# Designs tried in a protein design chat: VHH binders against Protein Abitram (abitram). Part 23

Target 1, 175 residues: Protein Abitram (abitram), of Dictyostelium discoideum (Social amoeba) (q54td9)
Amino acid sequence: MRTLIERYYSQYYFIDTTITDPNLTEDQYVNQHTNELAVIGVAPSHPVLQQEISKIEFKENAINNEVSGVRKTGGFKLQSNTILCVITCSNGKEYFLRSCIKGKLLEINKELINNPSLLKTNHATSGFLAIVEPMIKDKFMENPGLIKFEEYHKLRNIPIQKGPVFLKDNTNDED
Below, E stands for the ipSAE of ESMFold2; O stands for the ipSAE of OpenDDE; V2 stands for 0.75 times the mean of E and O plus 0.25 times the DockQ between their complexes.

## First folded at step 10 (VHH; framework vhh_ozoralizumab_d1)

Design n1 (from m4 with S106Y; at its last look DockQ between E and O 0.69; V2 from the best seeds 0.00; counts 0 for: pae E 4.0 > 2)
Fold by OpenDDE, look of step 10:
Order: sequence, then C-alpha cells, then structure tokens
Structure n1 (fold): chain B 175 residues (1-175), chain A 125 residues (1-125)
Amino acid sequence: as target 1 above (175 residues)
Amino acid sequence: EVQLVESGGGLVQPGGSLRLSCAASGFTFSKYWMYWVRQAPGKGLEWVSEISPRGGYTKYPDSVKGRFTISRDNAKNTLYLQMNSLRPEDTAVYYCAKGTDSFWEYDYGSAMDVRGQGTLVTVSS
C-alpha cells in the first residue's frame, strides 16, 4: 500500500555542497505536491533540531507577501539561495534557511514565529517553513543541491521510516 | 568611506597563538557579513573565516577549522580572529574584509567588496 506521501508528494532534499564538514548538515527538505507546489522545511539531519530555539524570523518581504489571482501573481521571487528565515538558538547560534528552489513564495508558516518549538516537534509536518511555487516544475532536479529521498537517506545514513507527512489541505490548493 | 584596519600580526613559533583585530568604520558594521582572508607569499587570496552580522553564524575552511575562531563586537565595530595551533603554512598577510551581503541578503557566497591593508603573520621556528 502506497503511503500518503508517496501518493501526493515527491520528496527531495537540499544539500549545501559548500559545506564539506559532514557534521555540519544544514539540510532542508523540499516536498513537491502533485499540484506542483513545494513545501520547504528543515530536514531531520539539520543541527537546529538538536538546539533550543529562541526565535524564528522571516524576511520582511516574505511576511508581507501577497499572492493574488488564479495564477498566483504578485508573489516574492525566490532564488535557490534566497534566505527565507533565520533561526536563533538560546545559545545565540544562528541558522539561515533557504528557499532551496527557484520560484515564487506563496506562504510562510507564521505559526513558527509565535511557536518556535513547533519546528523541533513537527519539522516534517506543521513545522514547515514555507510553500513555494516552483519556477521549474517538471525538471525539479535541475535545482542545484537537490537530491532524491533515497539518496538523502543513504548519504546521511538515516533509516527510511514510514510516518506522517505534511499534507496540504485541498481547500487551499485553489488559493 | 569604508575603512578596515587590521592589527595583531607578528612573528610566532609553530604551535603558538595570535589574535588579530580589525577596526571597521564608514559603514554600519552590524549589518554586514564579515570575513578574514589571507595571502601567502606567491599564492592567491584564501578565505579564512566568515561571520554573520549578529555573530551567531560562523564558517571556516578545512585548513583552519578547529584552530581559528572568528568573532565580532558590534558595539566596538571590531572583528577578531583568534588563531591557535599556528603552522608555518599559516604564514601570510591577513586581511579583514567587508561582505557585500547584508543580514537577509546572504547567499552562502564569499563576496567581499573592501579589505584592509592587512597584517603580517609569520609562523617560523
């Protein structure tokens, strides 16, 4: 039986190729829905998940981002390296999180601002960072740094486990 | 005018330590990524360390990782480089450099626009 994520999402991970230290795994996930929209979040391997989070900030333009119309015009344009948010840990350590893909910002998870701990407790689901409309829809792997689900798990030596994944409400697919 | 003035260089024996300082002026220091770079005799410019505007993010190449520590005091507009376990191959002119990126414009690159006059670090027995 296919899992929900297998049915509705293609799972990718963004690996920072500029980091050569295997202990610095600032990896992010990119889950592309069947409707082509991508959910961006923190990967299980990301060091931030082992930290106490003090605050999460989003870029001002991202906070004020307004998308309108059927074609979702007016969104903030993103490059793969565009910083979406900054996480500050209790010890002062900062993590910068990227778009990971080229596209248009549709939504940020504002709940993370008010409840930063959500990132640690639910990073793969309700603790997502943003929803992005990809510029490259059918050639997703052309985004630099993206690798497939299986390759990521192998690379980071993370067992593949079945579990719940963030599912976008169908009522929001039209907006 | 952007100005960066390095200090703290000198002669040190292998295994020794030095602390470099960089005094910044002419721009809002606390808003920019800052870097240390070095140039050894006959070699090109090498990136040595990176630090975020607020100081919570640092990055090092493998050549200096575990030995060098970058830090900053935004109240004093000063950048620091603590260098421990120095090696002969660390011999170079060390430059403080201003990043082109502001806090939110960081793209994980090493783009720099201005650097100081440099300070010479010589590691020799």
Scores: ipSAE 0.793, ipTM 0.900, lowest interface PAE 0.5, mean pLDDT 89
Fold by ESMFold2, look of step 10:
Structure n1 (fold): chain B 175 residues (1-175), chain A 125 residues (1-125)
Amino acid sequence: as target 1 above (175 residues)
Amino acid sequence: EVQLVESGGGLVQPGGSLRLSCAASGFTFSKYWMYWVRQAPGKGLEWVSEISPRGGYTKYPDSVKGRFTISRDNAKNTLYLQMNSLRPEDTAVYYCAKGTDSFWEYDYGSAMDVRGQGTLVTVSS
């Protein structure tokens, strides 16, 4: 059995592998959809998920970003280190969230501006940060700094969750 | 003209503390990343700490993490370095540096503008 994310996305993570202190692991996920677009968000290991968030700010160019057509012309060009947003916590700490990959910004999650709690309650889903058209689509691991799902969970000592468990009594169900 | 004036250095015994200050002028202090670097005799410059324009993000190398604290007062255009549990290996001239990056252009390993005479910290029994 596969979850929706497992079925439609290849899951990657942008981390500093030398950081082991869980209060400093500012990890992000990069989920590449089968249509090759990438969804950028906050990984489960990121310390901001344990903090009270005061606000989430996006760069003005990202907020005013205009992309048109099925070929996605225009749009804000990103380097892997380009800051997408800054999260300010109630204690004054700031966290910088980055593109993680080189590409073109298609959209930011503007809902986070008005409802920053979505980042924490739905970080892998409606709490995503941005959608990016990657420059390197075909050989995605050539994007620097990415590691795969299994290595991430090993390095961060996070259990890999199994997909849904179905009872045997449902003999006609599809998985 | 950008000016950075370091102060607060001196002679201290191992285990002691010092607080360094850096008075900044000639630029919009609150817009820039700020840094402390140091140079021990006969050695190159070593990065010591960094702080975001608003003060909410700080970072340190392992050699000083837990002992040194960078801070800033944007109303006074002043950068600080609180140095605790000092060791002889911390002996160096300390400089503050202005980053070339503003808030949104921060990049790891960005160029640092070192301009002052520095302030000497000597840790010796």
Scores: ipSAE 0.305, ipTM 0.689, lowest interface PAE 4.0, mean pLDDT 83
ESMFold2 (binder alone), look of step 10: mean pLDDT 80; pTM 0.818

Design n2 (from m4 with D101Y; at its last look DockQ between E and O 0.61; V2 from the best seeds 0.00; counts 0 for: pae E 7.7 > 2)
Fold by OpenDDE, look of step 10:
Structure n2 (fold): chain B 175 residues (1-175), chain A 125 residues (1-125)
Amino acid sequence: as target 1 above (175 residues)
Amino acid sequence: EVQLVESGGGLVQPGGSLRLSCAASGFTFSKYWMYWVRQAPGKGLEWVSEISPRGGYTKYPDSVKGRFTISRDNAKNTLYLQMNSLRPEDTAVYYCAKGTYSFWESDYGSAMDVRGQGTLVTVSS
């Protein structure tokens, strides 16, 4: 029986190739839904998940440019290296999380602002960072730094576990 | 006008330490990524370290990782580079550089727009 994630999402991971130290990996996941929208979040290998988080901030323009309506007009244009949010740890350490893909910002997870711990407790589901409409829809792998699910797990020596996957509301599947 | 003035360079023996300083003026220092870069004789410009506007994020190339530490004092508009365990190959003119992008702007691979006149670091026995 195909898991929900296998049915509805293609899972990718963004690897910063400029970082050679495995202990400093700042990996992110990009889950592309069947409707082509991508959910951006923190990968299990990201060191922020081992930190005490004090604050999560999003770019102001991202907060104000919520795409509303059928025409989905507007939105913030994203490059793969566009900073989406900044995480501040209790010890003052900062992590910068990026779009990972080219596209249009549709939504940020505002819940992370009010409940930063959600990132650690539910990074793969409700602790997502943002929803992005990809510019490259058919050739998703053309985004630099993206690798497939299997390759990521192999690279980071993370066992593949079956678990719950983030699902968008049914109302969003029609978008 | 953006100005960056480096200091602290000099002659040091292998294994020695130096601390470089960079005094910044002419822009809102606390809003920009800052960098140290170096140029050895006959070589191109090499990135040495990066620090976020608030100082909570730092990055180093493998060549200096574990030996160099970048820091900043935003109240003093000053950037620092602590260099330990210096090697002859660290001999270069060291420059302080201002990042092109502010805190929330896109990071296009450590783009820099202005650098100082540099300070010479010579590591020799």
Scores: ipSAE 0.767, ipTM 0.883, lowest interface PAE 0.5, mean pLDDT 88
Fold by ESMFold2, look of step 10:
Structure n2 (fold): chain B 175 residues (1-175), chain A 125 residues (1-125)
Amino acid sequence: as target 1 above (175 residues)
Amino acid sequence: EVQLVESGGGLVQPGGSLRLSCAASGFTFSKYWMYWVRQAPGKGLEWVSEISPRGGYTKYPDSVKGRFTISRDNAKNTLYLQMNSLRPEDTAVYYCAKGTYSFWESDYGSAMDVRGQGTLVTVSS
C-alpha cells in the first residue's frame, strides 16, 4: 500500500546541484498533486530543519494576495526564484525560501507565522510553505532546477524509505 | 549619491590572510544585499560572495568557499571580506557592490552595482 503522498502526488525537488556542502543544501520540495497544483515546502536535506527558528516572515505581496482573497486572471505571478519567505533562526541565521516554479500563488501557509515549529515537525505535511498553480503543468520537468524523487535521494545520499510494497499474493482464508 | 570605498588590499605571500573593508555611503546600507566581486588582470568580473541585508545569509562559489568570509556591520555602514589561505589565483582587484533590488531579491547576475576604485590584492612569492 502506497502512502497518501505517493498516491496523489508526483514528488520533485528544487536543488542547486553545484552546492555539495551538506550544511548549505537549501533544498525544497515541489509536490504536484493529481489536480496539477503544486505544494512547495522544505526538503529533508535543508539545514533549517536542524535550527531553532525564531520567526518566519512572508513577502508582503504574498500575504496580501492570500489575505485579500481577491483573485483575477494574472494574479500574483511567481518566477522560480521569487522569495516567498525568510526564516530567521535564534542565532540570527537567515534562510530564504522560494517559489521553486513559475506560476501563480494561490495560498501561503500563514500558520507558520504563528507556529514556526510546524516547519520542522511537519515539513512534508501541515508545515508546507505555499500552494502554486504551475504555468508548466504537462511537461513538469521543463521547470528548471527540478529533479525527481529517486534522483534527489541519490544525489543527497539520503536513504529511500520505501512505502509498503503492494502485495499481490493470495490471502489464505482457511479457518 | 552612492559611494563604495574599498580598502585593505596589499601584497601577501601564498597561504597568508587579508581583511578587506568597504565603506558605504549615500544609501540606506542595511536595506540592501551586498557583494564582493573581483577582476583578475585581463578578465571579467567574478562573483566572490554575497550577504543578506541583515547579515544572516551568506553564499560563496566553490573557488573560495571555506577560505573567505563575508560580513557586515550595519551600524558602521561597512562590508568586510576576510580572506584566508590565499593563493596566487586570488590575485585581483576586489570591489564591493551594492544590490540594485530590495531586501527580498537575490539576483546576483543582474543586480550588482560596482562603483569604487577597488582594492588590489596580490598573492605572490
Scores: ipSAE 0.035, ipTM 0.519, lowest interface PAE 7.7, mean pLDDT 81
ESMFold2 (binder alone), look of step 10: mean pLDDT 83; pTM 0.840

Design n3 (from m4 with K59R; at its last look DockQ between E and O 0.61; V2 from the best seeds 0.00; counts 0 for: pae E 3.7 > 2)
Fold by OpenDDE, look of step 10:
Order: C-alpha cells, then sequence, then structure tokens
Structure n3 (fold): chain B 175 residues (1-175), chain A 125 residues (1-125)
C-alpha cells in the first residue's frame, strides 16, 4: 500500500497587468511544488466560478503530447500567455485560461473535460487545469504577472485561508 | 487577400448612438479574434474592443465600457460595434482589425495584422 505525503506548494497568482480594468479579475493560481513543477488553475477571484459551466476544451496539441521518462521528454512549449483551455458557460460566455508561466506542458486535467463542474467544486485542488514544468525555476517571480499569495489576497481583498494541498505518493518523492 | 470594410460612421450628437459594421473577406472569419480600434485626430491608435472567434468573450477598455458593445455574425462574416451614449471624445476614425492568430493558435495579447480603411465617427453638438 502506497503512503501519501502531504506536500505544500509555493502559491502564486497570475494577474494580467496589461489590463487596467480593476473589475476584471480573470486571475489564475500557480502552485509550485517542491519538485519545481507548477500546478495551474483558476483563482478564487475568477468570474468563471460564478457561472454555470457547460464545456471545457483543451488544445489538441496538449492532449496528444505525452511527457514520458525521467527526463520528462516531450511536452508543449508554453508562454505565459499561451491559452491552455477554453471554458464555455451555459449562457454562451467564454473564458480563456492561460499557462501563466513559461514552461513545458506536462499534463492537462482531462477530468475537466468529462466533468466540467469539477472546476467550480474543486478549483483549488482536483479541479486544476494543468501541470507545467517551469522554464524559470529558481526565480519564479520573474514570470511576468505573477504575484505572491499574500499580495494577491490583499489585492483582491480575500481573506487568507490555507486550503487543502495536493498529496503525493512517497514513491514519487525525489527530493 | 484579407479585406476589411468598415461602415456606419457619421455625425451624431452627444448622447447619440451609432452602429458600425465591418465586412470581412479573404480569410476564415470565424477562426480569428477581431477588434475595433480608433484613432482620434492627433492621437495614436487606441484599442476599443475585442471579441473571440466564437463571440463568447469580449473585452473593452474603461473608456468605452458600458457604452460600446462588440458582436459578430460569423455566418455573415461581419463584425459590429454598437456605440451608445457617444461623447465628443469618441470622435475618431474607427477601424476593424483582424487578429494575427486563429482560435487555438492565439495567445493572450495577440497582435493585429490587418485593419480596414476605417469609418469616421464625429460626435458634436
Amino acid sequence: as target 1 above (175 residues)
Amino acid sequence: EVQLVESGGGLVQPGGSLRLSCAASGFTFSKYWMYWVRQAPGKGLEWVSEISPRGGYTRYPDSVKGRFTISRDNAKNTLYLQMNSLRPEDTAVYYCAKGTDSFWESDYGSAMDVRGQGTLVTVSS
């Protein structure tokens, strides 16, 4: 039986600094694990969480690009503004979610395709969008638009509450 | 050849409304982000509105938000801009512009590659 270890992430948030509209809060989170991989998802402030979601689509290239091996060969190259997926709401509204960081796409959350509601019910955990290997590992904040957890909460006036974290099997720990 | 032809401009009083149209040809209209931009006399080009290929996503700068509405009819290869509550500062040549990349190839902040000849909107009492 595999044992699970609770792992903590360095939590960042992507804010589109090119947008001057303070009411536009299409924010995303970037949770960086100790193994340097980043989990990309929808931030609590994102308006999509207030919508009824009918469909979630990912780039085809992302679906077909499997990363394999210890060296993590393959993957789709991402820029911070690369669109990862499109969310269609029941009312026809669309939201476009981006990588937020430069890196390599390792995995998309295919569960979102089959169960779009998962994004709303578990956006901070199992409702993540993708796993990305960052190009910038040591200086993560050099990714444009990223701000720290505390700064985000202050900016969006969201109380600081630490939510659940992802668990990893002990067999996968290389640290 | 990509063609964008704007129409609907004219003289209107403050508080008035206009509806601009842009007829697109020479490319698969339904696959591209489309934009309205404007240029006032003596000023630079200003982004006015953005719409996704399927039309489900729109953005506006604060200067026009709540007053302008971008829409599209992909079956007709036509882009629209409904302008309400017009102000003198809205006076400009308005251009329809095509995004550089198609739907899944696009990134946020994609550039525009082609725009029409524009249509003049004058808001004056």
Scores: ipSAE 0.715, ipTM 0.863, lowest interface PAE 0.6, mean pLDDT 87
Fold by ESMFold2, look of step 10:
Structure n3 (fold): chain B 175 residues (1-175), chain A 125 residues (1-125)
Amino acid sequence: as target 1 above (175 residues)
Amino acid sequence: EVQLVESGGGLVQPGGSLRLSCAASGFTFSKYWMYWVRQAPGKGLEWVSEISPRGGYTRYPDSVKGRFTISRDNAKNTLYLQMNSLRPEDTAVYYCAKGTDSFWESDYGSAMDVRGQGTLVTVSS
């Protein structure tokens, strides 16, 4: 039986293919939902998952970016390299996490501000970073810098295994 | 007036080390992404290091990774480049550059502002 992520999402990864040192692979995932929205998060290969996190900071405009109703106007415009948040580790190391795709920010995961450990314990589930409305929805691989699930796992030498079941938190997710 | 003054260059043998300094004034140093760039004779500018405003994020191209270390002392308004295992191809004039004034706005050095005369590093037997 398929997991929730396999049922509802197409899985892509935003990586720098020229980086091979596992201490420097600052990879992120981009999961496109069947409704065409993208969920952005930290990929399994990201070195921050091996670090002690002291805090997670989001850009002020992203924190206050509230969307509701059927039609949306305005909002926080994103380029693929737009920084969404910075993670500060206990040793002073910083990691900058980005939008990965061009589009419009719909929501950040505000729970990460109050509970940074969620990023490590649930990075692919309730520990996501943001939800983005992509500019390029139909031909998603035309978004530059993305690779598909199988290619990512080969490139990073990560064995492919059965995916976990992913559920959204009703308090922080698309209610 | 923004001032960036590089120092610490010189003549060294291959395999040697040097530490460069960049004294900054005329702006709030701690708010800016900072960079080291270099220019070999007859070449364009080559990016060699990047550091975040608070010093917690650094980045290097493959050509210097593992040999060069960027650092900053925000209390002294000073940027540093520790250069180890120097090679003849590292011969260049080295410049520091001022970037953007927010950790939210790094664009991999596309907004670098080079102001000083640089400091010459010559690596030769």
Scores: ipSAE 0.295, ipTM 0.687, lowest interface PAE 3.7, mean pLDDT 82
ESMFold2 (binder alone), look of step 10: mean pLDDT 80; pTM 0.817

Design n4 (from m3 with D111A; at its last look DockQ between E and O 0.19; V2 from the best seeds 0.00; counts 0 for: pae E 14.5 > 2, placed apart)
Fold by OpenDDE, look of step 10:
Structure n4 (fold): chain B 175 residues (1-175), chain A 125 residues (1-125)
Amino acid sequence: as target 1 above (175 residues)
Amino acid sequence: EVQLVESGGGLVQPGGSLRLSCAASGFTFSKYWMYWVRQAPGKGLEWVSEISPRGGYTKYPDSVKGRFTISRDNAKNTLYLQMNSLRPEDTAVYYCAKGTDSFWEYTYGSAMDVRGQGTLVTVSS
């Protein structure tokens, strides 16, 4: 039986090719829903998951960005390298998280601001960073740095586990 | 006017250490990404290190990784480069450079707009 994530999401990962040290990889996931919206988050391989997180910050414009209406007018235009948020660890270390894809910012996960530990406990689900409407919908792999689920797991030697990674509320899927 | 003044260069033997400093003025130092770059004789400009405005993020090329450490003191408007285990191939003029990007504008690139006059580092036996 197909898992929920297999049914409703195409899973991609963003690999920062500027980082050659595998221990310093700052990988992110991009889960594209059947409605073409993408959920951006921190990949299991990201070193931030091994750190004590002090705070998570989003750009102010992103916080105040409200996309409303059927046409979802407005939103912050994102490039693949646009910084979505900054994570500060207890030791002062910072991680900068990207959009990973070109598109429009629809939502940030404000819960991360109030509960930064959520990123570590639920990075693949409720600890997501943002929801983005992709500019490139049918050619998703044209986004630089994106690789497919299988390739990522192979590259990072991460076993493939069965089960849902992310579940979106059905009320938010109606566009 | 943006001013960057490097210091701390000199002659050192292989395996030795140096600490470079860069005094910044004419802009809000704490808001910008900062860099060290170097130019060896007859070679092009090479990126050496990167640091975020708050200092919590640093990056190095493989050529200097594990040997060089970039840091900053925003209260003093000063950028530093600690260089350990120096090699002859590290011989170059070292420049402090101001990034074009502010904290949130970071694009994981090495976009720089201004650099100092440089300080010469010579590694020779």
Scores: ipSAE 0.785, ipTM 0.897, lowest interface PAE 0.5, mean pLDDT 88
Fold by ESMFold2, look of step 10:
Structure n4 (fold): chain B 175 residues (1-175), chain A 125 residues (1-125)
Amino acid sequence: as target 1 above (175 residues)
Amino acid sequence: EVQLVESGGGLVQPGGSLRLSCAASGFTFSKYWMYWVRQAPGKGLEWVSEISPRGGYTKYPDSVKGRFTISRDNAKNTLYLQMNSLRPEDTAVYYCAKGTDSFWEYTYGSAMDVRGQGTLVTVSS
């Protein structure tokens, strides 16, 4: 049984390939939906998943971007390194989560503010960070700093249970 | 007004060490990301290091990783860069930069604001 992520998303990762210490691999995922929007979140290798989270704070303009009709077409431009939120752990360690791709911020996951544990328990689903409209949609690997699913799992030595590759035309029931 | 004053540069032989300082004023230093950037003769700005507001997160490009260490003393409003095993290619004017709240605009890094005159580091025999 394929998961919804495997059916409707192409999976990419924003990582620093030179970092091998698992306490420093602050990797994030970038899942591009067949509608071309990107869902940004915390990758399985991220050290925050081993921490007790005290709070998650989004930058003020990320929070306010959702309020009006601006959020879907007239939102703020993001660079791949733009910080969207700060995670403070119970031991005082801070982690900074980024946009990972150039584009427009459409939505942040405000549920993380009230329920930070979602980031850990559901990091790939309801614990996502943000939704971004990518500037570069059709040739997604032209977005700098990304690697694909198989390369990520090999580099981080994480076992793969990947289902079929989801392509954009899968939404048209083209089997 | 935000002020950043770099110091500690000089002439050093290859393999030597220097410690740069950046005195900050005009803002709440402990609330901001801080950066070191450098500009070699005839080149653009190169990011050298990044440190979080509380000092718990640091990052370096491969060109300096393992040789340079960024640190901050929030009680003294001072940013530091310890540079070890210096090489001729490290020759540059070094600037500290303050992060901004404007993470949404096109800039290099995380919206770095470069100020001051910098401090010259020259590595030569």
Scores: ipSAE 0.000, ipTM 0.140, lowest interface PAE 14.5, mean pLDDT 77
ESMFold2 (binder alone), look of step 10: mean pLDDT 81; pTM 0.824

Design n5 (from m4 with T58E; at its last look DockQ between E and O 0.68; V2 from the best seeds 0.00; counts 0 for: pae E 3.0 > 2)
Fold by ESMFold2, look of step 10:
Structure n5 (fold): chain B 175 residues (1-175), chain A 125 residues (1-125)
Amino acid sequence: as target 1 above (175 residues)
Amino acid sequence: EVQLVESGGGLVQPGGSLRLSCAASGFTFSKYWMYWVRQAPGKGLEWVSEISPRGGYEKYPDSVKGRFTISRDNAKNTLYLQMNSLRPEDTAVYYCAKGTDSFWESDYGSAMDVRGQGTLVTVSS
């Protein structure tokens, strides 16, 4: 039984394959939903997940664009290297997180501004960075710089972990 | 107008140390990514280090990693490069460079703007 992410998303990663020092692997995930939108976040290998985060800052126009609810041609366009946010750690270290793909910004996760710890506790779920409408939706691997789930786990030497098994039976299982 | 003035170079023996400085003016220093680059005789420019506008992110190529440390003092509009364990192959003119984009405005990464005369570092005598 697949996890919810495995069922509804195709999982990709944006990494620098020449970097092997785990203190420098600033990897990000790109999860494409079956509706073709992409969720951008911090990959498990990213060193920020081992840091004390003091704040997360987004560009002002990204914050205000989401609040207006306006979605139009010529909105907040992204290149793969466009900086979405900066994470400042308690020791003064900074990490810059990027779009990873060319497309249009639909939404940032404003909850990270008020609750930065969410990035660490739920990086793959409610701690995502942004939702992007990709330029290249079909044949998603044609987006430059992406690698697939299996290759990512081999390159970073991370064991593939199965998600929880969701049980269904005919018995009432409340409490 | 943007001005970048490098200093602190000189002659040093292998294994020695130097600290380079770059005095910046004509722009809001604290808003920009800053870089050190170097040019050995007859060679092109080689990237040596980068530092984020607030100083919390640094990056180095393997050739200098662990030996060189970039830093900045935004109150003094000054960029520094601490160079330790110097080798003859570090001999070059060192330049500081300003990113062309501010803290948030880069969509494609940083381009470097090299404007100063540089400061000569010679390792070996």
Scores: ipSAE 0.340, ipTM 0.696, lowest interface PAE 3.0, mean pLDDT 82
Fold by OpenDDE, look of step 10:
Structure n5 (fold): chain B 175 residues (1-175), chain A 125 residues (1-125)
Amino acid sequence: as target 1 above (175 residues)
Amino acid sequence: EVQLVESGGGLVQPGGSLRLSCAASGFTFSKYWMYWVRQAPGKGLEWVSEISPRGGYEKYPDSVKGRFTISRDNAKNTLYLQMNSLRPEDTAVYYCAKGTDSFWESDYGSAMDVRGQGTLVTVSS
């Protein structure tokens, strides 16, 4: 059982600026670890969390191109708008989740395939979608559509809860 | 050859309704994102609606949201646009358009590669 070790992340959120209706927003989170890898998942504001999930599918190429070894060879090249997975709800509604950042796909969360409910129960932790090696490491905010943690919470009027889910690295607090 | 043939346009009064159809051929319809776009006289092409290959995802601009509904019948290779509460500003030639990429190859914001000849919708009192 891979125990999620409490790690420091810089938390970002991807906002689709083309969507003006607050009720239709499909926000995602991008948590960047100190090792620069990014964990991609659905944000608390994402409407899929209000749905009954029937199925989660990932791109086949993503499954076959898992990066193995020390040299990190392989991986699927991602654009910010690259679709990583499709979520099908019980009512037939579909949600398409994107990379949110440019980079290389390192891992998909295969557990979501077998246990789709994990996305709803643990979207911020074990229910993540994928791990991505960012192409832009030093200027993470240059990824289109990304906003900072504080800005997201303000934008979506979501209270900031002090909890043990992801520890924000205080050293990266670029206020 | 990819072919898209729109139908269902006509003259309607403000507040009226129309249902447009698009018959698709020459490609695997069920694998592609489909779109409706429109062009009003003297204006550029405007995106009107988007639907996923399986039909579980729909998107609309604010200009038509709540009034227009896109749907598809993959068994019939047909795309539909139900237009309710029509306004004079909805007057345009409406085109069915095919997405460039298939279901898993598509990225958000994928382009359109082919559109039909269009059908004229006129909303006037």
Scores: ipSAE 0.742, ipTM 0.872, lowest interface PAE 0.5, mean pLDDT 88
ESMFold2 (binder alone), look of step 10: mean pLDDT 80; pTM 0.811

